# Designs tried in a protein design chat: VH-VL binders against q9m8y4. Part 32

Target 1, 142 residues: q9m8y4
Amino acid sequence: MATKSTGGTEKTKSIEVKKKLINVLIVDDDPLNRRLHEMIIKTIGGISQTAKNGEEAVILHRDGEASFDLILMDKEMPERDGVSTTKKLREMKVTSMIVGVTSVADQEEERKAFMEAGLNHCLEKPLTKAKIFPLISHLFDA
Key: E = the ipSAE of ESMFold2; O = the ipSAE of OpenDDE; V2 = 0.75 times the mean of E and O plus 0.25 times the DockQ between their complexes.

## First folded at step 23 (VH-VL; framework fv_nivolumab)

Design n1 (at its last look DockQ between E and O 0.80; V2 from the best seeds 0.83)
Fold by ESMFold2, look of step 23:
Structure n1 (fold): chain C 142 residues (1-142), chain A 121 residues (1-121), chain B 107 residues (1-107)
Amino acid sequence: as target 1 above (142 residues)
Amino acid sequence: QVQLVESGGGVVQPGRSLRLDCKASGFTFSHYGMHWVRQAPGKGLEWVAVISRKGDNKYYADSVKGRFTISRDNSKNTLFLQMNSLRAEDTAVYYCARDRPEGKYLYFDYWGQGTLVTVSS
Amino acid sequence: EIVLTQSPATLSLSPGERATLSCRASQSVSRYLAWYQQKPGQAPRLLIYDASNRATGIPARFSGSGSGTDFTLTISSLEPEDFAVYYCQQYDNLPFTFGQGTKVEIK
């Protein structure tokens, strides 16, 4: 006797599989920005850690912390700015995707220098899902 | 003593513009994120916008995106809300509010007295 | 957006009684929930942040509890100055939202 399916189709059930979470480091000297960016990253399936400046970001990578899939890097920070930090992380062979998140007022030459330091992309504040998700969506495919 | 004083409210026709000011005193203004929150007469509270302490990061409620601009002048201890293309539903008391000094941020520890904006033909 | 539903809409009590106010979120907001008091003609005043921490200068009779989706503000023994409207606010996700308010009034 034929039995009725009580579940969804095979396609429907594959859609219900939980998304992979990604590990994100948020580097910004403004604690309000760190919280806002954490909030946005959470909505797209990221788990965040924060660093208040570039030197803290470097220390996290020296101390054997878990590798990050994504680093959100502010440019203007005390101790070590985003350009110097990005260069240092690349010297340390960090292969994470690094996305600069910087002020609207940045000059084009400043943005080019930041990219040359080793960024994969550079975005203008405010950070939004619409701006970041297209750049990183492939990180969830694995 | 922390003090926040809003000004610039009034009666204005739909489609017109208005700028609100919030003068801060009793704390180091440039160390704090700031918000605008509004309350329509007889209604509840609605968050409008936030600005970071240096002004480099801003977020808006969907109801005001593209029409309102939050800004600040830290040298004058003043927060601004530029309201363009005003609509009847923008009628409210507008409060400026201070983001907390430490902790998780995004809740409001001090509020101004509010300024009334009435949009009516 | 995250909807906060407060209950009851109105709570009619006498001084000395215990008030229990509820705030329910449409999805988890973890502990990122604040409570405000607003008296007629006045700005809101922060009472509780992070679900259970009293703000500076708030009397011990105010306490907050809960996490996730269900939150409670308790006033252990109402004083005359406590008759006001109370709002909850979440700050777990943009846009930040408030509940519609609970009015605590004299019976």
Scores: ipSAE 0.774, ipTM 0.883, lowest interface PAE 1.0, mean pLDDT 89
Fold by OpenDDE, look of step 23:
Structure n1 (fold): chain C 142 residues (1-142), chain A 121 residues (1-121), chain B 107 residues (1-107)
Amino acid sequence: as target 1 above (142 residues)
Amino acid sequence: QVQLVESGGGVVQPGRSLRLDCKASGFTFSHYGMHWVRQAPGKGLEWVAVISRKGDNKYYADSVKGRFTISRDNSKNTLFLQMNSLRAEDTAVYYCARDRPEGKYLYFDYWGQGTLVTVSS
Amino acid sequence: EIVLTQSPATLSLSPGERATLSCRASQSVSRYLAWYQQKPGQAPRLLIYDASNRATGIPARFSGSGSGTDFTLTISSLEPEDFAVYYCQQYDNLPFTFGQGTKVEIK
C-alpha cells in the first residue's frame, strides 16, 4: 500500500506589489522644462500633469479634481510665482510633497524663502532621475 | 527670416578648449530653447546639449558631459558651446538648432549651417 | 538610450518612383518622432514632426506615419531634389537620438 505523499504545491502568492504610479504635477512656465521634466517622471514610472504657472496649479486643486503625490514647482513664473503658489497650496491644505526646482544661479536667500513658503525639498536644475528617486522612495515608504 | 549662424570652429589639439558661438536672428531668441547637434565627417547626427529659454536648465549627452558647457546670452541673441578637454572623437560639424516655439516639442525646426571643429594632434 | 534603426541603409530609385523609409525604435516613443532631410554640404532640414505632421514649406509628396516603435517616411514621387540622406529623431526621452540615416540615391 504505497502512501502517495501529496506534495502540496505551496502556490507562492507572488504579491504583485501593484507599483502605485506616482501622480506628479509639473509647474513651470517654460514648455521645454515641462516636457523635460515629463520625460524624467516617465522614466521613474510616474504619471504627470503640467501647469504653465502657479495660478493654473491653484485652479487644479481648487476644483477638487486633482490629487498629486508630488508637485515639481518652478520658482520664477508669470502670473503666480513658485513661492506664492506654494503658500497658497498649503493654505488650501494641499498635503502633496512639493519640491522646488530652482536655478543654480538662485541666491541662497531666495531658496530659503522658497523653502519657508512650504516646500518639502528643493532641487537645483537640471532635474535628474538620480535627484528625484530618493524623494519618491520616501513617498512610498510613508 | 529665421537665421542661425555658427562660428568659432577650427583646428585644435587634443586636450585644448574651444568656444563656439551661434548668432540668432529673425525671431525672438529668448522665447526658444536651443540645441547643439554635431556630425562627425561622413557620419550621422548626434545630439549634444539643450538649454532652456532662460538658460537655467541644461542637459547634455553623456559623451560630452563634464567637458562641454552650453550657455546663452539673450541680450545678444547668441548661443554658446564651451568645449573643454577636446578629444579626437569630438571632431565634427557643430550645428545650433532651434527648438519648436511655444511648445513642449523637442525637435529642431531650424538649423544653422554649422561650424567645423577638428581635433587632431 | 533609445536606439533608432533606419532601413534600408541605401535606397536607389529613379525620379518619379515612390520611396519608403523605415525607422524603428528600441522602445516606444509614442508619436515623438521627427524626420530630417540632409543634402551634401548642407544642414539638416525638418520634414516631419510628431510622426505625421509636415513642417512648414514641405511639399505634399512627403508624408510620415507610425506610432510607438515603427515609423515610415514616404515620398510619393521622387523629385531630383529629393535625393539626400534622411534621418529620424526621437524626442520622447533624453538623450535625444537619431537614426543612422537612409541615403536615397539616384538609380
Scores: ipSAE 0.902, ipTM 0.942, lowest interface PAE 0.5, mean pLDDT 93
ESMFold2 (binder alone), look of step 23: mean pLDDT 93; pTM 0.947

Design n2 (at its last look DockQ between E and O 0.78; V2 from the best seeds 0.81)
Fold by OpenDDE, look of step 23:
Structure n2 (fold): chain C 142 residues (1-142), chain A 121 residues (1-121), chain B 107 residues (1-107)
Amino acid sequence: as target 1 above (142 residues)
Amino acid sequence: QVQLVESGGGVVQPGRSLRLDCKASGFTFSHYGMHWVRQAPGKGLEWVAVISRKGDNKYYADSVKGRFTISRDNSKNTLFLQMNSLRAEDTAVYYCARERSEGKYLYFDYWGQGTLVTVSS
Amino acid sequence: EIVLTQSPATLSLSPGERATLSCRASQSVSRYLAWYQQKPGQAPRLLIYDASNRATGIPARFSGSGSGTDFTLTISSLEPEDFAVYYCQQYDNLPFTFGQGTKVEIK
């Protein structure tokens, strides 16, 4: 009487960690910068929407339709600059990570003022995958 | 009429530096991103660098990164390429090119006639 | 980087014939592809942008098609001035890259 040992194939449930696509808002008045930043976000597996100034960014949040994990915020923009926009978004209780994207030529006092407006981080141009990746990793670990 | 005129090309030895200029006219220079593209003799086109409208954002090809610097003076309608530590492989006609300013366009709608850089011992 | 491969390397045709040039991308570039014409001793000239839009002043005999990874430039009836080298270029990702070119020469 040969006892057939039924080897239970443990179906290793490959937990497909649904890599949650990061949703990013890019705010910059320069179309080139917007597009370049889109490319970078794409390379990190993110989805991006763009705004050409701070007012558009505010409107996107006011209408209640937009939720972003990350906001890349340029400092100098027409209509509404990055500092004012950041303040307004925080007043609106936007909890997104807001990263200021600044010029190397910007003064330290200007960067400080931008951070005090409610930035989580500040990065210098050019934006790169290497600069953004650590910040995104923190978003997923939180 | 849109015009781009490159200058500064010449013959240099390896390890030397050279600066190229591109004079723009016929359009509002500060409203456009600008690029450098090069072409080795008898070869294809290679993108070199890009600079934003304000000059505050720059990207480079890996082949020139750390050696070349793109810059601009909007008051003079001039684009620059500072080339340091030149190599034989940098021998090429260098073109300045204008990008389309609207939308998601990163194609080059206008080109200069180019300036020849020859790096030889 | 995104590699663009053009084919054929050389296309020998007579005036009045149809020219079909291919550009294949190593990955999808959506519609962010341009075509340029370069004549000997001259700078490149933009022909097509966004895969299928003719640039200003480009004759109707030039047309672009494709999306994703496969693109085509068509010259419906070759004129003598059309014998040149043609390059495709993607602007979907950095670095911007060109194909190696297709030479259209007179048979």
Scores: ipSAE 0.905, ipTM 0.944, lowest interface PAE 0.5, mean pLDDT 93
Fold by ESMFold2, look of step 23:
Structure n2 (fold): chain C 142 residues (1-142), chain A 121 residues (1-121), chain B 107 residues (1-107)
Amino acid sequence: as target 1 above (142 residues)
Amino acid sequence: QVQLVESGGGVVQPGRSLRLDCKASGFTFSHYGMHWVRQAPGKGLEWVAVISRKGDNKYYADSVKGRFTISRDNSKNTLFLQMNSLRAEDTAVYYCARERSEGKYLYFDYWGQGTLVTVSS
Amino acid sequence: EIVLTQSPATLSLSPGERATLSCRASQSVSRYLAWYQQKPGQAPRLLIYDASNRATGIPARFSGSGSGTDFTLTISSLEPEDFAVYYCQQYDNLPFTFGQGTKVEIK
């Protein structure tokens, strides 16, 4: 063991404390966006899995062991869009933090509808550390 | 059959603007992310910017952020670079480059022949 | 930003000789490294992707190896048309960066 612990009773080998990582699902229909968002998430201590559309994201939650602290949800996707996907996940009692990641071209009404679908937050592309970390920093606290 | 043709380069004074075009043919342009990469005369390659296939996601090198804007028109198979507040260090041949849009790897499998931008007093 | 350092800066060899070009990354880029060839007055051409895979139409004399921080491009037997500058590029993290190049001069 690399760490030594000193106590007031008989000494034992210290329990190694592992650094907490967060599990992130990235839902976006553009493979470039999925890869770029993976790169950003890696820089802030997340491990990521991807889904190519909303239906794939729903299937991951039905198929058992999917467990995410954070879901990054794109709005416009071909099989199931982000609004419909977010509503469905909340109907399925998914409690993950969901952050929408949208085009700056979206209208204000579209953003409001997306929030009402069950997002915790909504960000505009491009995704950056500066935009996302303040919203999710509490997930690293333990 | 893949072809990328840049245009719009020229000689311009510092502080001025230019717009570069890149016309694509021989592939489904709207399926690919696109990049600008530049090369100062006698120097190496520098990545400049990327735009997603739908144009909704854009990233820039720090050296051009706030001055350059990448955009695309998929109906015209054209990539653009609007370059404002040009500086002498922006002097370079500018290439448009196609990335593989599928999978986890971002390398440039096709390049245009480049257009020269010279910024001098 | 990940810095790629190529060595040597210039490699002067005769046709038929083996060329070995090095690219060293400032931090691990796993296998996310490509090699390009650029002839004078021309655009770069993709040679190798994912550290070791030859791109379409690239002759077998070109091979790549390495992972992590140390990468090598090998040209097993130089041909006259291999006179060029060779660049490595990483795509593990933003911004995407290139090495400064190795010029291969054929005597």
Scores: ipSAE 0.741, ipTM 0.870, lowest interface PAE 1.2, mean pLDDT 89
ESMFold2 (binder alone), look of step 23: mean pLDDT 92; pTM 0.931

Design n3 (at its last read DockQ between E and O 0.88; V2 from the best seeds 0.90)
Fold by OpenDDE, last read:
Structure n3 (fold): chain C 142 residues (1-142), chain A 121 residues (1-121), chain B 107 residues (1-107)
Amino acid sequence: as target 1 above (142 residues)
Amino acid sequence: QVQLVESGGGVVQPGRSLRLDCKASGFTFSHYGMHWVRQAPGKGLEWVAVISRKGDNKYYADSVKGRFTISRDNSKNTLFLQMNSLRAEDTAVYYCARDRSEGKSLYFDYWGQGTLVTVSS
Amino acid sequence: EIVLTQSPATLSLSPGERATLSCRASQSVSRYLAWYQQKPGQAPRLLIYDASNRATGIPARFSGSGSGTDFTLTISSLEPEDFAVYYCQQYDNLPFTFGQGTKVEIK
């Protein structure tokens, strides 16, 4: 009586880790910068919306229509600069990761002031996948 | 009328440096990003570099990264390309081109006549 | 990088004939494609942007179509001044890339 050992093929359920798409707001007065940053965000698996200044960024949050995981905030913008915008967003209890985008020419004191406004991080232009990804990798696991 | 005029091209030996200038007129230079695009003799077009309106954001093609520097002086309406460690494969006509970015659009709406750079031993 | 392949390499036609030029992308570029014309010894000139929008001052005989990976430039009736090299260019991803060009020549 040959006992047929039924080798149960354990179907390894490949847990398709559904990479969570992150929502990103790009705030910059330069349309070229907005577009370039969109391209970079695309490469890291993000979906981007854009605002041309701090006021537009505030309006987007006031209307309650959009929640962002990441906000790329330019420092120098007309009407409302990055520092003022960041402060306002924090006053509004926005909990998004806000990354200040600065220039190499910016002074350390200016960067410090920008951070004190409520930034989570500050990055220098040009933005790259290599610069951004380490900061936001944990957002994909959530 | 929008005008872009490149200058600074010439014949140089490998390993040498050269700076190209592009003088802009007929528009508010500081309101536009700028690009460099090159074309090797008898070949197609190759994007080289881009610079933002304020000059604080720059990207390069891998072929020139670390060797070329794009810059601008808005007070002089001039775009620059500093080319270091030149190679034979850098031989090309170099064009400056005006950026048109609107929404998700990004194309080159005006081009200069180009300046020839020849790298030869 | 995104590779753009243009076809045919050379298109030999007579004045008055219709020209159809193809540009294929290695991956989707959505509608973010431009077409340029370059005459011998001249700088490129923008013809079409966003796949189908004609640039300012470009004659109506030039039209662009397509999305994703397949794009077409059409010249409805060739004029003598249209014999040139045509390039497509994508701006969906960095680096920006061009096709190798299609030469439209007189038959």
Scores: ipSAE 0.932, ipTM 0.970, lowest interface PAE 0.5, mean pLDDT 95
Fold by ESMFold2, last read:
Structure n3 (fold): chain C 142 residues (1-142), chain A 121 residues (1-121), chain B 107 residues (1-107)
Amino acid sequence: as target 1 above (142 residues)
Amino acid sequence: QVQLVESGGGVVQPGRSLRLDCKASGFTFSHYGMHWVRQAPGKGLEWVAVISRKGDNKYYADSVKGRFTISRDNSKNTLFLQMNSLRAEDTAVYYCARDRSEGKSLYFDYWGQGTLVTVSS
Amino acid sequence: EIVLTQSPATLSLSPGERATLSCRASQSVSRYLAWYQQKPGQAPRLLIYDASNRATGIPARFSGSGSGTDFTLTISSLEPEDFAVYYCQQYDNLPFTFGQGTKVEIK
């Protein structure tokens, strides 16, 4: 029963599939969007926190309490929009992966400006598992 | 008084299109997400689609994806459902419903009276 | 897709009796379950959200309980106006789904 007792094959597979949960911040001013995106993130093993606008996202990082593997950043928000928020977070030395989630209506120049603010990637709404998982799959590597 | 009134239902043949309207009153329409939910005759409820308050985030049930388009015009307080390539199984009363989202809660707090779509030859 | 199974299909009771309606989910939906009432020829009306919270204006005789996979709607003392079909709905995951309904009829 030494072969069965090792169990390394099953444990290794389990670890590779479910070893790491990712900590995600969802920044969007629409409570429906925050919930819908939370549902998507849950399907890939993420744990979500939310911020209702860019300023709230900045405050979370100033307090030093939160550490995020991934930030989903909406562009159009009151108080502080996604472009300004991303720039501020990078100025604060935040190194999280930041993925912008934008309207289909955005022009190419607007997307470029958002990327230049410090995004790692920019996706069109709706957010789906198929769109996001290939970009962040490395975050689950042990 | 919150009120939602659907219109545009009727009898159409398979393969044709219809557009449903949902006129909202008694609340600030642009502050709320909206859903379409349908009920086939003698059957239960089926969620169809959701749209965010700004109209830029949309999700669909698999049964209608690629054929139906949800949209809204906040200046007219109106929600739309464009239904293309209609099939017999799309026959239902179509309701619009107001989204209530708070934290992780998401439910439909107000519903319209519904409009009947019948797809038959 | 999360399947919600309601039981019984039909519940025939007398006024003043306690009605107990069940909703079972194919996987955990935590507390993210709502109950709706639909009277003949009318649109659904929200009764309960987040498993146990009464919606505004809903009489105290309606209560909800449960979490995970098993949920209950209770009408503590059935009144004639409670004749309707009752649906549960989950919002833990997309797509949002409803149970097939329990018809409550007054004897």
Scores: ipSAE 0.874, ipTM 0.935, lowest interface PAE 0.5, mean pLDDT 90
ESMFold2, look of step 23: ipSAE 0.862; ipTM 0.927
ESMFold2 (binder alone), look of step 23: mean pLDDT 94; pTM 0.953
OpenDDE, look of step 23: ipSAE 0.930; ipTM 0.969
ESMFold2, fold request of step 24: ipSAE 0.865, 0.847, 0.811; ipTM 0.927, 0.923, 0.894
ESMFold2 (binder alone), fold request of step 24: mean pLDDT 93, 93, 93; pTM 0.952, 0.954, 0.952
OpenDDE, fold request of step 24: ipSAE 0.931, 0.929, 0.930; ipTM 0.970, 0.970, 0.970
ESMFold2, last read: ipSAE 0.850, 0.850; ipTM 0.919, 0.920
ESMFold2 (binder alone), last read: mean pLDDT 93, 93, 93; pTM 0.951, 0.951, 0.950
OpenDDE, last read: ipSAE 0.930, 0.932; ipTM 0.970, 0.970

Design n5 (at its last read DockQ between E and O 0.66; V2 from the best seeds 0.80)
Fold by ESMFold2, fold request of step 24:
Structure n5 (fold): chain C 142 residues (1-142), chain A 121 residues (1-121), chain B 107 residues (1-107)
Amino acid sequence: as target 1 above (142 residues)
Amino acid sequence: QVQLVESGGGVVQPGRSLRLDCKASGFTFSDYGMHWVRQAPGKGLEWVAVISRKGDNKYYADSVKGRFTISRDNSKNTLFLQMNSLRAEDTAVYYCARDRSEGKYLYFDYWGQGTLVTVSS
Amino acid sequence: EIVLTQSPATLSLSPGERATLSCRASQSVSRYLAWYQQKPGQAPRLLIYDASNRATGIPARFSGSGSGTDFTLTISSLEPEDFAVYYCQQYDNLPFTFGQGTKVEIK
């Protein structure tokens, strides 16, 4: 790596890595969860929008032609739940990465059904950098 | 009138466990996130943990992670803190605090009176 | 973890004087800063949220200002009930942290 000499050390130049900011939609019916998840996303270079239920998430894609790199999808929500929302977004040809963020108490069958609705991944709450960053790190260079 | 009443504090030896309760009244408990905040004698305030409205999302300070568990029973309007593997540094007055349900959240609009936990040999 | 540094540690003033309390964050916290008052033997009370908004029932003599890293709580004319310890708290990032407090006491 670095080689020392009598004239000084061989310098390792820092390279500023150009990272793309990612656009994230946070879909959860609890405003506290939306704020907590927004904090986590901010720490990894994301810009967040929120939806308080699945129907708002669908409207954002239909009305505004919004495009997101990542969607964090809660499962149990009023109006339209996460399973129904994910199915609908995939029917609408949304290609975003969708990561379910579920309760620890969910049964294996519930988790499996959620994945089959069109998630790319499913994580248990709480959301943390350690849980999500390995799944999405590729989004920062594409 | 919003009211938060903590209980369960006391004197305990290191390595033991305690459970704190916080009974809520005067508001719809299930509409609010809740926190525990502690204050060591003669010291400042330290945030301990937060729990979401439904109890499905929980975050902890590093100082208590893996030892403390926050939980709630909305049918009984009660917030809990299970404290395991207690250490002398956990000695403090423990407050339950209500997250404000409007604005940007994660600041505390109502506090209980506190309950003292003393961990000593 | 974001460190909040309050100054001065103690502010000795007379009733009727203006108090100016400072809170500096180790990183920008945008406007996600609250101020609390704690009187001896009591729980803290919310005064200011989002840097400058007075909480319900807080007298107009209390005001907050600042953004980013530097924040100020001002008490325009001290009343006897204002002699207490004041804490700032950030909620821009986990873990949520408090300053170490400024004690406002009678000179």
Scores: ipSAE 0.811, ipTM 0.899, lowest interface PAE 0.8, mean pLDDT 89
Fold by OpenDDE, last read:
Structure n5 (fold): chain C 142 residues (1-142), chain A 121 residues (1-121), chain B 107 residues (1-107)
Amino acid sequence: as target 1 above (142 residues)
Amino acid sequence: QVQLVESGGGVVQPGRSLRLDCKASGFTFSDYGMHWVRQAPGKGLEWVAVISRKGDNKYYADSVKGRFTISRDNSKNTLFLQMNSLRAEDTAVYYCARDRSEGKYLYFDYWGQGTLVTVSS
Amino acid sequence: EIVLTQSPATLSLSPGERATLSCRASQSVSRYLAWYQQKPGQAPRLLIYDASNRATGIPARFSGSGSGTDFTLTISSLEPEDFAVYYCQQYDNLPFTFGQGTKVEIK
């Protein structure tokens, strides 16, 4: 009487970890920078909207229609700079991760002031997937 | 009329350096990003580098990364390409091209006539 | 990088004939595609941007169509000055890349 060992093939349910799409706001006065940063965000798996200046960024949050997981905030913008915009967003109780985008030419004191405005992080141009991804990887963790 | 005029091309030996200039006229230079695109003799077009309006943001093709530097002087309406450690494969006509970013789109709306760089031993 | 493949490599036609040029992307580039014309010894000239928009000063005989991975440049009736090399270019992602070109030559 040969006992047929029914080897139960445990179907390893591959938990398809549905990578959460992150919503990103890109704030920069240079349309080329906005587009370039949009490309980078796309490669990370984010969906991006753009604002041309700090005021537009504030308006987007006032209207209550937009929630962002990440905000890329340029430091140098006409009308309203990144520092002022960041402060205003924090005053509005925006809880998004705000990453300041600075240039090589920016002084350490300026970067410090930008961080003190309410940034979570500060990155130097050019932005790359390698620079951004480590900072935002936890945002994909549902 | 929009004009872009490249200069600085010539014959150089491998390992040498060369700087290219692109003089812009007929538009507000500081309002536009700029690109370098090259074309090897009898070959197609290859994007080389881009620089933002203020010059604080730059990206490069992998083929030139670490060797070439794009820069600009808005006060002089001039775009630059510093080429170091030149190789035979860098032999090409180098074009400066004006960036046209509108909304989500990015293309090259105006091109210079190009300047020839020949790297030969 | 995104690879653009143009076809045919060479298109031999007579003046007055319709030219159809293809550009295929290795992945979707949405509508982020431009077409350029280059004549011998000259710089490239922008023809089409955003897949289907004619650049300023470009004759109506030039038209672009397509989205995603497949794009077409059409010249409805070839003029003598249209015999040149045509390049497609994507700007969906860095690095920006060009097709290898299609030569439109006189039969």
Scores: ipSAE 0.923, ipTM 0.960, lowest interface PAE 0.5, mean pLDDT 95
ESMFold2, look of step 23: ipSAE 0.797; ipTM 0.892
ESMFold2 (binder alone), look of step 23: mean pLDDT 93; pTM 0.948
OpenDDE, look of step 23: ipSAE 0.922; ipTM 0.961
ESMFold2, fold request of step 24: ipSAE 0.779, 0.780; ipTM 0.885, 0.886
ESMFold2 (binder alone), fold request of step 24: mean pLDDT 93, 93, 93; pTM 0.946, 0.938, 0.946
OpenDDE, fold request of step 24: ipSAE 0.920, 0.920, 0.918; ipTM 0.959, 0.960, 0.957
ESMFold2, last read: ipSAE 0.783, 0.771, 0.781; ipTM 0.880, 0.882, 0.880
ESMFold2 (binder alone), last read: mean pLDDT 93, 93, 93; pTM 0.944, 0.946, 0.945
OpenDDE, last read: ipSAE 0.921, 0.919; ipTM 0.959, 0.960

